VHH binders against Protein Abitram (abitram). Designs and how they scored, part 15

Target 1, 175 residues: Protein Abitram (abitram), of Dictyostelium discoideum (Social amoeba) (q54td9)
Amino acid sequence: MRTLIERYYSQYYFIDTTITDPNLTEDQYVNQHTNELAVIGVAPSHPVLQQEISKIEFKENAINNEVSGVRKTGGFKLQSNTILCVITCSNGKEYFLRSCIKGKLLEINKELINNPSLLKTNHATSGFLAIVEPMIKDKFMENPGLIKFEEYHKLRNIPIQKGPVFLKDNTNDED
Key: E = the ipSAE of ESMFold2; O = the ipSAE of OpenDDE; V2 = 0.75 times the mean of E and O plus 0.25 times the DockQ between their complexes.

## First folded at step 6 (VHH)

Design a17 (framework vhh_ozoralizumab_d1; at its last look DockQ between E and O 0.30; V2 from the best seeds 0.00; counts 0 for: pae E 13.2 > 2, grease 25.7 > 24.2, off the site)
Fold by ESMFold2, look of step 7:
Structure a17 (fold): chain B 175 residues (1-175), chain A 123 residues (1-123)
Amino acid sequence: as target 1 above (175 residues)
Amino acid sequence: EVQLVESGGGLVQPGGSLRLSCAASGFTFSEYWMYWVRQAPGKGLEWVSEISPRGGYTKYPDSVKGRFTISRDNAKNTLYLQMNSLRPEDTAVYYCAKGTDSFLSYYGSFDYRGQGTLVTVSS
């Protein structure tokens, strides 16, 4: 395999650090790509991952933004708390997923409309919510409400796992 | 196995246009960033354009900005590059490339596997 351009994500999380009840931790991830765009999705701690999802509905103006996006001028502007979609679970519970950062909506994942289970099975990959052009691209931690990967995992008591590694003693990389 | 098949190259006069296509298979095309890169004779690879998984974001280096347009059709698993106002310095073998990671923070690279398609811009 050949390497052309190395791609690098920086992982951030949009959470309410005062919430400790795992049934209420509606956390989202914000992954900044090396091209400066942010991929928004559901964090591992989100209670929706333990629910059966019946449907995912995006706001109408988010859908219309994607349709008009051949040359996106004046794309849908977002505040960190702007609701992008509503998840309805089979038991009637509703969850609201948000932009997490101030910026411009570039793309929603419309595959979630046709296949809502993708959010659970692939929440960190093909189950992403949206792609956002952040207002603050440089010094990304200046976006309000974000915490970094290591702090998130400590606060939520989630073990840090890397992809496959081959070590002589086969230990986890928990540093 | 991941397959990327480029087509649409050829000989064109300066100021002319070409449209390149890349047929993709062996992976879920709509989950990946896609790229066009080129290699002029005796030179290294040069990034030419990028497009987000759903097509909502594109980016170009200054050398081609305003002349080249990347697009994708996720229903047909096909990537395109519309090349306008071609110049002799655009002469190269053009490759489409797949990002090695879909959306996560695993360090990866671009992967290109096709033979490329030759674009020659000459009077």
Scores: ipSAE 0.000, ipTM 0.196, lowest interface PAE 13.2, mean pLDDT 77
Fold by ESMFold2-Fast, scan of step 6:
Structure a17 (fold): chain B 175 residues (1-175), chain A 123 residues (1-123)
Amino acid sequence: as target 1 above (175 residues)
Amino acid sequence: EVQLVESGGGLVQPGGSLRLSCAASGFTFSEYWMYWVRQAPGKGLEWVSEISPRGGYTKYPDSVKGRFTISRDNAKNTLYLQMNSLRPEDTAVYYCAKGTDSFLSYYGSFDYRGQGTLVTVSS
């Protein structure tokens, strides 16, 4: 049985090919829903997942776009390298998350402002960054910088996990 | 008027070190991404390093990673490039560059660069 993501999404990753150090790969996922909208978030290899997060700050245009979502003002137009937010770590280190694909911003995850640790604990689900309407929908791989799910896991030596799977996560005797 | 004034270039032996400085004025320095770019004789512009407005993020191409360090002092409106283990291929005019938009409006581009400072790595 497929996971919810595997069932309804085509999974891709956005990588920065100028970074060759595997410990500094600032990768993001791009999951395209069957309705063609893309959900953007932090990939498992991203170094921010090893940091203590102090705060997450979104670009003003991204915040305003969500507030005015009932009125289409042309939307916030994105290039693949458009910064959507900065994550500030307790040690002063910063990470910048991008739209990954060209298109229109539909929604940011404002819950990350109040609960920045959600990005770390639930990065693949409720801790997503943004929802984007892609400019390139039918031939999605033609979006620059995208890599397929299987190729990404091979490139980063990350095991492919299957679900939905119910396992007794701890070997401790818990009810 | 935006002004960027580079200094610290010169002649150095292979394996040597240089520290470049860039004095910025005419804009709110602490709000902008800053870059170092270079141009070798007869070549195009090459990106060398970048730094976020608050200095918490830096990035380098493989050609200089581990040898060059970008830093900034927002209180002094000054950008720095520490260059170690210099090679003849690092010979170029080095330019300080200002990012196009403020804090979160980075597109990997700049709208102003200084007059440059020449770095020559030779015996």
Scores: ipSAE 0.496, ipTM 0.748, lowest interface PAE 1.5, mean pLDDT 82
Fold by OpenDDE, look of step 7:
Structure a17 (fold): chain B 175 residues (1-175), chain A 123 residues (1-123)
Amino acid sequence: as target 1 above (175 residues)
Amino acid sequence: EVQLVESGGGLVQPGGSLRLSCAASGFTFSEYWMYWVRQAPGKGLEWVSEISPRGGYTKYPDSVKGRFTISRDNAKNTLYLQMNSLRPEDTAVYYCAKGTDSFLSYYGSFDYRGQGTLVTVSS
């Protein structure tokens, strides 16, 4: 059976195409909902998930330029390579996590600041990084570096779980 | 059990301000989109504000845009609505509403609301 994410999101993955080393797997996921908003997070292949995380810090622009106010003012204009946050591991290693897509920053997951372990325990769900309004909505694949779910799984040799596919309905099955 | 308790309503003159509060319990508050909705006498339910789980995104209809501000304190499980420049047409029972939506989904709907708090704007 497909997970909640699989049922309601188009799943994409950001692969840094500038990286020539195939062993570098700093991959991120971009889950686009039917409402076109995208949830950005860390892909299961990302090495940070194997590290002890000591600190997560969002960039100043991300913190200060979220969409806010009555007029929906603000919203930092993101490029695919815009750094959203820095993860510091206990061993001193730093990882830089990106927007992955062009868009407007709607929300950052500030909970990760207070609970960095959430990234590891729930990277696919509550450990998300940010919510972004994509600039490219109808041609989402035109975002550089994005690949589809199937391609990612093939690339990283991650098995795809087989099961029934449930269509979105109006029932509240998501608690 | 989901509970939403609104407060802060009252009588105010046109041009005045009120701040509504909603105490939430019985669910993971910080995970859900929250809404304010209102029902004026003889009218249907009207959406007046939306806020994302972490509060970074808000949305308003044109009827209240520029005058109302939704916010939340997840540490306190509390939703707020700052209402400025109130008008007689803002008179309604205001409800805090829990979204069916979380960071994992967005339907633009809500499944629970409180008992409401009455806001009367009159000279």
Scores: ipSAE 0.195, ipTM 0.611, lowest interface PAE 1.7, mean pLDDT 85
ESMFold2 (binder alone), look of step 7: mean pLDDT 85; pTM 0.868

Design a18 (framework vhh_ozoralizumab_d1)
Fold by ESMFold2-Fast, scan of step 6:
Structure a18 (fold): chain B 175 residues (1-175), chain A 123 residues (1-123)
Amino acid sequence: as target 1 above (175 residues)
Amino acid sequence: EVQLVESGGGLVQPGGSLRLSCAASGFTFSEYWMYWVRQAPGKGLEWVSEISPRGGYTKYPDSVKGRFTISRDNAKNTLYLQMNSLRPEDTAVYYCAKGTDSFETYYDAFDIRGQGTLVTVSS
């Protein structure tokens, strides 16, 4: 049987293929819900999870985005490498998080502005980065840079967590 | 007028070091991604390094990683490339390049390059 995430989400990762150093894994997850919207956040391999975060700043276009409804054209238009935010660490190091897929920005997680540690403590759930309406919905794997969940875990040598028999996981749940 | 003026190139022996500089003017330097790109004789342009507007993020291709260090001094509007353990294959004209905007995309098109500075690595 599948977990709640496996039941309601098709799980993918986005990798930057221009980075060939195996120690630089600035990867992000892309989880497509059954409603076709994609939730984006930092992958478990991302080095920012080992840093102390000072602040998270979203791009002006992302903050000014106000879209109500899937078919409205007022949303911020994204390419796969469009930067959504910069993370500044206490040591001065920066990381840049991208949209990962082409589409329209529906919302950013503004809670990360007031509570940047949420990205580290809850990166797979309430600490998500953004919600995107994909331009490519039916052939989702045609989005460049995407890799399937199982393939990613093999590539990065990260074990797949099966969890306890009754473990429930609800992505983006604040509870 | 946006200007980028590269300097610091020269003849150096294999294993040697050079520090390149790029003096920027005509734009708010601290708001732009900056890049070093090079062109070896008879070859195309090769991306060498990049640095975020505030300098907290840098990236390199494998060919120079661990040997080259990009840095910037926003108070002086100057970009640097420290090149160590130089190899004959590093021989090229090195160009300083400006990103097209702040934070729009990581791989902005290279905009405005100066005349470049020649680096020759030979014995």
Scores: ipSAE 0.246, ipTM 0.653, lowest interface PAE 4.3, mean pLDDT 80

Design a19 (framework vhh_ozoralizumab_d1)
Fold by ESMFold2-Fast, scan of step 6:
Structure a19 (fold): chain B 175 residues (1-175), chain A 123 residues (1-123)
Amino acid sequence: as target 1 above (175 residues)
Amino acid sequence: EVQLVESGGGLVQPGGSLRLSCAASGFTFSEYWMYWVRQAPGKGLEWVSEISPRGGYTKYPDSVKGRFTISRDNAKNTLYLQMNSLRPEDTAVYYCAKGTDSFYTDYSGMDVRGQGTLVTVSS
């Protein structure tokens, strides 16, 4: 079978270059979508995915940006290293997730406050961290700290797995 | 008034250990990232370690990783650096530094370095 899947986004990773131990990989993904917005989340090698999460707390400026309609056009300004949230594990360990890119914060995933395990079970999809409007859109790799998808998988020794090919039968159940 | 007072430095033989302390006052200690930085004779400042406000996250450069341990006691407003397996190249003035803002704001800058404490590793 053959499925025609259009590429809706470009995949990148953000790595903390101050962590040189190859077994300590607190990496985040940065997916730039065709509308130029970037979706930020936890990379598959991040050690938090092996922990029991107690809670996720977002930075006050991030929460206020989401609540206030007054700031919709002038959202919270981010540097690449701006901390957006802290993850507290049941064992007392903490992890800090960053914006990864310079830009404006558009949205945080508030569902992570009510269901922190969503970060672990669906980190690449519904468990995303945030949506950012990048300051650098056209030459996206000029954002500091970014690494390309293939380079990242080689660096972390993670095999690239191509998705299965399926022909959709055009039958859908009611919503 | 924000004040940081380092102590615990001294002369130690290679392979020895020292524990540095930093007494903090004038701010809500438990809400700030804390850092240890050092300056060797004739060199620039080098970041040595960092710790989150609640102590659940720590980070080190390769030069000290596995030998140094940063910790904090928020009830006592005190930051510590346990230094083991000391080397001559660890000789420096060690400074305590706080983040420029609290846990929930940007922490990338360092604010209020203390007076420093001298560590000399020599036989």
Scores: ipSAE 0.059, ipTM 0.540, lowest interface PAE 6.2, mean pLDDT 79

Design a20 (framework vhh_ozoralizumab_d1)
Fold by ESMFold2-Fast, scan of step 6:
Structure a20 (fold): chain B 175 residues (1-175), chain A 123 residues (1-123)
Amino acid sequence: as target 1 above (175 residues)
Amino acid sequence: EVQLVESGGGLVQPGGSLRLSCAASGFTFSEYWMYWVRQAPGKGLEWVSEISPRGGYTKYPDSVKGRFTISRDNAKNTLYLQMNSLRPEDTAVYYCAKGTDSFLTDYPYFDYRGQGTLVTVSS
């Protein structure tokens, strides 16, 4: 049986191939919905999840894109490695999060400005970073640094977590 | 006018250490990403390290990771590269370079570099 994410999203990760230590990765997830929009956030291996976050600051173009209603859909054009924000930790360390894919910025998660710890507590859900409309929807893997879900989990030695297992063949709980 | 002046190069034995400095002027140093890049004789430029405007983020390629440390002193408009455990293959002219703004894309973007300082690692 498939989880909600497995049914409605194609799951990918964005990695920095210059980092070979699996415990010191700055990876991000890229979950593409069936409506073709991509949700971007920090991967479970990201070192920021082990830090105390002081603040999150978004690039000016990303903030202006969010504030300007119609410009949310056409204003800010992204390359795959465009930086969207900087996370400043209480110890002075910084992390820079990227768009991961080429396209147009639709939304940033402004809640992270007011509640930066949300990135840590709910990184896979309400603590997402951004929503992007991909420029290339049918050739998604053309974006450098993207790895498919199963390949990523094997590479980083992270077990795959699945939803509930149903005992009856005729269940619609996961539909 | 943007100016970057490197210093600290020289001859060193394998396994030795050197500290390079770069004096910056003509721009607001604290607002820009800074880089070290190098070029061995007859070869192309190789990215060596990068540092965020506030110094809280640094990055290195595997070839120098764990051996080289980039740092900056924004009050003195100075960039540094501490090089430890030097190898013959580290022999090159080292340049400091200024980023185009406070944010970086996939490859180091820089619009200016200095004239360089020579580092020679030999027995």
Scores: ipSAE 0.446, ipTM 0.735, lowest interface PAE 1.9, mean pLDDT 80

Design a21 (framework vhh_ozoralizumab_d1)
Fold by ESMFold2-Fast, scan of step 6:
Structure a21 (fold): chain B 175 residues (1-175), chain A 123 residues (1-123)
Amino acid sequence: as target 1 above (175 residues)
Amino acid sequence: EVQLVESGGGLVQPGGSLRLSCAASGFTFSEYWMYWVRQAPGKGLEWVSEISPRGGYTKYPDSVKGRFTISRDNAKNTLYLQMNSLRPEDTAVYYCAKGTDSFEYTYGSFDYRGQGTLVTVSS
């Protein structure tokens, strides 16, 4: 049966301040979950969603961070503008995806290496980029470059879609 | 078809240890957050531990922190819970639970759990 649950995360966006052209919207989302983790991905305005992706290449430090829990102590330390991967499009365009927040890289989505189209088709879910443990957990907006969800949607003129999360059971647990 | 099969529960004395296992099939195990949740007699469902898809992150409530360890073997599609220094209040049915979507995390969000394994802590 379907179980209705509330969302347990706060939504933010990151704007790359190195881009001076106001028509280039290479933005990323940052979803901070109640377990204090941040999930990073491409925002709905990102131009890569309109391109055909040839490949996604993670930086060596990001890939090498994918080790067992014991070996991950002292993992890859991120600044907000640290580049995690380079996306190469079929037309030769390149995009750079950043960590967005200061912290420790916990995981990259290695599935994007084998299935780059997941970034486009499922960018808000299975096509995420990375999971980061933030250094600044309290006063999360003090992470440089972050903008609140509602301010971002107003800035980019993108409709807001809010609602409950539905959980689907494959077995009847409440007979 | 998603299937989660727990094992390893039983009767133990206070201060004892148990290792629970969960055999997973029917989905790409290495892409999902996994959870252990429990339900004590007459109580609601309580979150016990969580682990990220690749095992790089784990979290516990204060009630079990330092005593319980969650781990996973993605090559064997198996989730584990090592329980040490068990207390009578740890008595519960323990369930293995799967996150809702590949690589997505939302606290308390899971779409499937197993049948559970009973852990009784008493002298």
Scores: ipSAE 0.006, ipTM 0.231, lowest interface PAE 13.2, mean pLDDT 77

Design a22 (framework vhh_ozoralizumab_d1)
Fold by ESMFold2-Fast, scan of step 6:
Structure a22 (fold): chain B 175 residues (1-175), chain A 124 residues (1-124)
Amino acid sequence: as target 1 above (175 residues)
Amino acid sequence: EVQLVESGGGLVQPGGSLRLSCAASGFTFSEYWMYWVRQAPGKGLEWVSEISPRGGYTKYPDSVKGRFTISRDNAKNTLYLQMNSLRPEDTAVYYCAKGTDSFLSYYPGAFDIRGQGTLVTVSS
């Protein structure tokens, strides 16, 4: 049995391919669910994970974004480089997080406004940044700046964590 | 009326240094991303640096990273570019540009106003 992320998500990272220095990496993950929605967050290499976070501020359009169940004309439309938030560190440093993929913003993680440290402690799970409905779904790698999970870990020299997690009493799948 | 006035360019030998300034007026300087862009003779525009409204984030292309430093003084409405270890290929007219967003955006679509520029010539 694979972990929940491995079972239900195709894992990718977003990188700036013009940057050759591996110590200056502000990378983000992009995990696409089998239902085609993408969950965006900070990658393990992101320098913000080594900083003390003071606050996280989302763009006004992202905060005021809500796609109605009745009218689906709403929702902040994203390019791959659209900035969703700024993270301000206690030392005055700032980091800007992007949508990573073209599509429509469905949800931001508003809990990060009240508990910004959640981004550091749980960046791969409850500390996600946003949920996006991708415009490019079938050929997902055609989204600019994306790199496959294994290639990313090799490029950044980050070990892949061993061990799928078995869900104790929640086995509905063939695995 | 938005105005950007660049200064500080000149002739310098390879390996030398120059500090460019951009005096901004006609808008709330501290609320906007600012950029330096350049145009070498017979070439297109090239982005060379970006700085966030509060100055806590800067970004550079690999061609100038480690040699150029962008900074701003919001109290004086002035943008700076410190250029060290200058090379002949840095020869260009340098322009100050105002962003259209309070956050970082991709160049070249990230700015809407440019001044007259300041010429930097790196030659022996």
Scores: ipSAE 0.146, ipTM 0.556, lowest interface PAE 4.8, mean pLDDT 79

Design a23 (framework vhh_ozoralizumab_d1)
Fold by ESMFold2-Fast, scan of step 6:
Structure a23 (fold): chain B 175 residues (1-175), chain A 124 residues (1-124)
Amino acid sequence: as target 1 above (175 residues)
Amino acid sequence: EVQLVESGGGLVQPGGSLRLSCAASGFTFSEYWMYWVRQAPGKGLEWVSEISPRGGYTKYPDSVKGRFTISRDNAKNTLYLQMNSLRPEDTAVYYCAKGTDSFETDYSGYFDYRGQGTLVTVSS
């Protein structure tokens, strides 16, 4: 069964191709709604999901945009690698979350400032990072660093899990 | 007034090591991304390494990855570049550079100041 995300969103991931360390999988998702807006968040492979988060700090321009500019077309101008926030972990590690696509920042998830654990608990839903209006809409894959959903799961060897599990196939089930 | 003063350059044989230092003043050092960039004779400026404001993130191009290590001491307002397994092609003037934004990770995202540089010559 298709989830709400699968019904209304085209799902992609962003990989920073300048990171050459194969142990650093700081990937993010990019889910484009049918209205062409993109919802950005951390991918299931992101190492921050295995860390204890101390705080999440958004860039000053992202905070100011949210206060006075969310409804304005101008917004915060983004390149694909523009940093929107820094996550500081209890062990001193830092992770930087990017806009993933060129465009204009419409909204940041301010709930992450007050409840940073929401990023880990609900990263694919209420724990999203930001909403961006893409500059490249018609040929969305032309945004640098994007990879399609199914190709990403093959690349990272992550199983695709969808909907509720009613019955598991036990040994000797031939149907 | 922003000041960046590099030191530690010199002549070293191939396979050797050098540690560069950059003394920063005139800005809140711990809030800015810092970079090392270099310029070889007759070549353009090349990005060598970057480090986040608090030092929890570092990044390198393939040309120096595994050989160079960037670090910072925010209490001393000092940036370092440890260079190991030096090659003749590493010969260049090395510059310390300050980012324009505390959260920028891309060298192409603009730095607004660099020091005078320190010469590193790798020759036998």
Scores: ipSAE 0.042, ipTM 0.422, lowest interface PAE 6.8, mean pLDDT 80

Design a24 (framework vhh_ozoralizumab_d1)
Fold by ESMFold2-Fast, scan of step 6:
Structure a24 (fold): chain B 175 residues (1-175), chain A 124 residues (1-124)
Amino acid sequence: as target 1 above (175 residues)
Amino acid sequence: EVQLVESGGGLVQPGGSLRLSCAASGFTFSEYWMYWVRQAPGKGLEWVSEISPRGGYTKYPDSVKGRFTISRDNAKNTLYLQMNSLRPEDTAVYYCAKGDSFLSYYGSSDMDVRGQGTLVTVSS
């Protein structure tokens, strides 16, 4: 049984292929909706999910594009590696999140400015980063740097969970 | 107005170490991405390292990863490159370059290279 995401989205990940260190996994998800728009966010392997987030700041062009978009003026044109925001952690570490695909920025998740922990607690849903209109919509895998959902989970050794979350009861003391 | 002055290059044996410095002036150093790029004899510019404005993010190509470390001291307006385990193929003129707070690492059109650089020669 497909989850809501699996039903309405084709799921992909974006990885930086220039990174050969298997411990540096600053990956992002790219979920293409049936309406052809792509939702971008933080992948489950991303080290930011294990940090305390101090703040999230969006690139000026991304904020201005949202305002301009409402007025039906020009859109922010994205390359796959275009930085959209910086996440500043309490330990001073910075992470930079990218558009992942070529296209036009439609909107950023402004809730992350007011509630940066939402990225960590709800990264796969309400804690998304941005919505992009892809330049390559039909053969979506032709977007450079993308990897398929199952290939990604195998590469990063992350289990695929289907349906409801399993209840765990194996650590309680039993008499 | 904007000025970047590189120093610290020299002749070193294979396996040796050097520490390069770049003194920045004429702009708010702490707000800009900084890069080290190099040009070997007869070759084009090669990106060597990048560092975010606040220093919390760094990146390297595989050719220098684990051997080179980029760092910055925003209070002193100074960029550094610590080079260890140097190889003959590291021989080049090294330049520091100013970018933007949100630029990608290999946009030569987005980099502002100043001065003559500093020559690093790795030879026995």
Scores: ipSAE 0.007, ipTM 0.378, lowest interface PAE 8.9, mean pLDDT 78

Design a25 (framework vhh_ozoralizumab_d1)
Fold by ESMFold2-Fast, scan of step 6:
Structure a25 (fold): chain B 175 residues (1-175), chain A 124 residues (1-124)
Amino acid sequence: as target 1 above (175 residues)
Amino acid sequence: EVQLVESGGGLVQPGGSLRLSCAASGFTFSEYWMYWVRQAPGKGLEWVSEISPRGGYTKYPDSVKGRFTISRDNAKNTLYLQMNSLRPEDTAVYYCAKDSFLTDYGSYSDMDVRGQGTLVTVSS
């Protein structure tokens, strides 16, 4: 257990409850590492993955307060529906990505500013959106809008083909 | 340099309407989230509304939801706030602001730019 590929992630999804059209699935993933930090990104059902992205713009408070290690009381404080960035597509459509969970913003992926297509080509890995320290760690599912990995795939009728689940000790938990 | 100039405030009776404007210059207006915030006499800043860079997203606190409407005209570098069904509690100096301005739930310690404000007085 020396690298991230040798560690166990707990996988969840976030459903944006501000979306009123039931045909729009602007969902995001929330992958909690064993160190309790959450990695946030775009879910496989998100319509942005079918669009041509023009640019990704983070809110200035996300840029200015991502480095909480420099300040002891620092770090942008997030609610689950706090918007972190806007994605502008070539056709003029806007999508809004959220923190998904309540906590402190530790890091945004600034590479998405320089290479917005990274969000589409590598959304589950190097194209992540942000890293958050959750306020609610021991009852993680108490964060509003979260749904478990298996339940999400059933809800959206998506085969289990995507997810950074890597089993510890080579156990036969779930296929 | 960045400049924001608010206008449209005045004295209005309860139940009345006003439309505020904010003329922006010195930055690429269409690339920034914009806010309306207000400060009532003797009180702190209160977030009133926000709008995404291209106007596809707007948000309001419950205190003004259904009564106030934020909008923007990126071709004219102008932000608007349509205020309907005004109440005495809406009496305040109204400011427009860029993304880094303090909001009521924000952890922002840095206030980028806001204008001089426009006074709205709701009184009979």
Scores: ipSAE 0.007, ipTM 0.289, lowest interface PAE 10.8, mean pLDDT 76

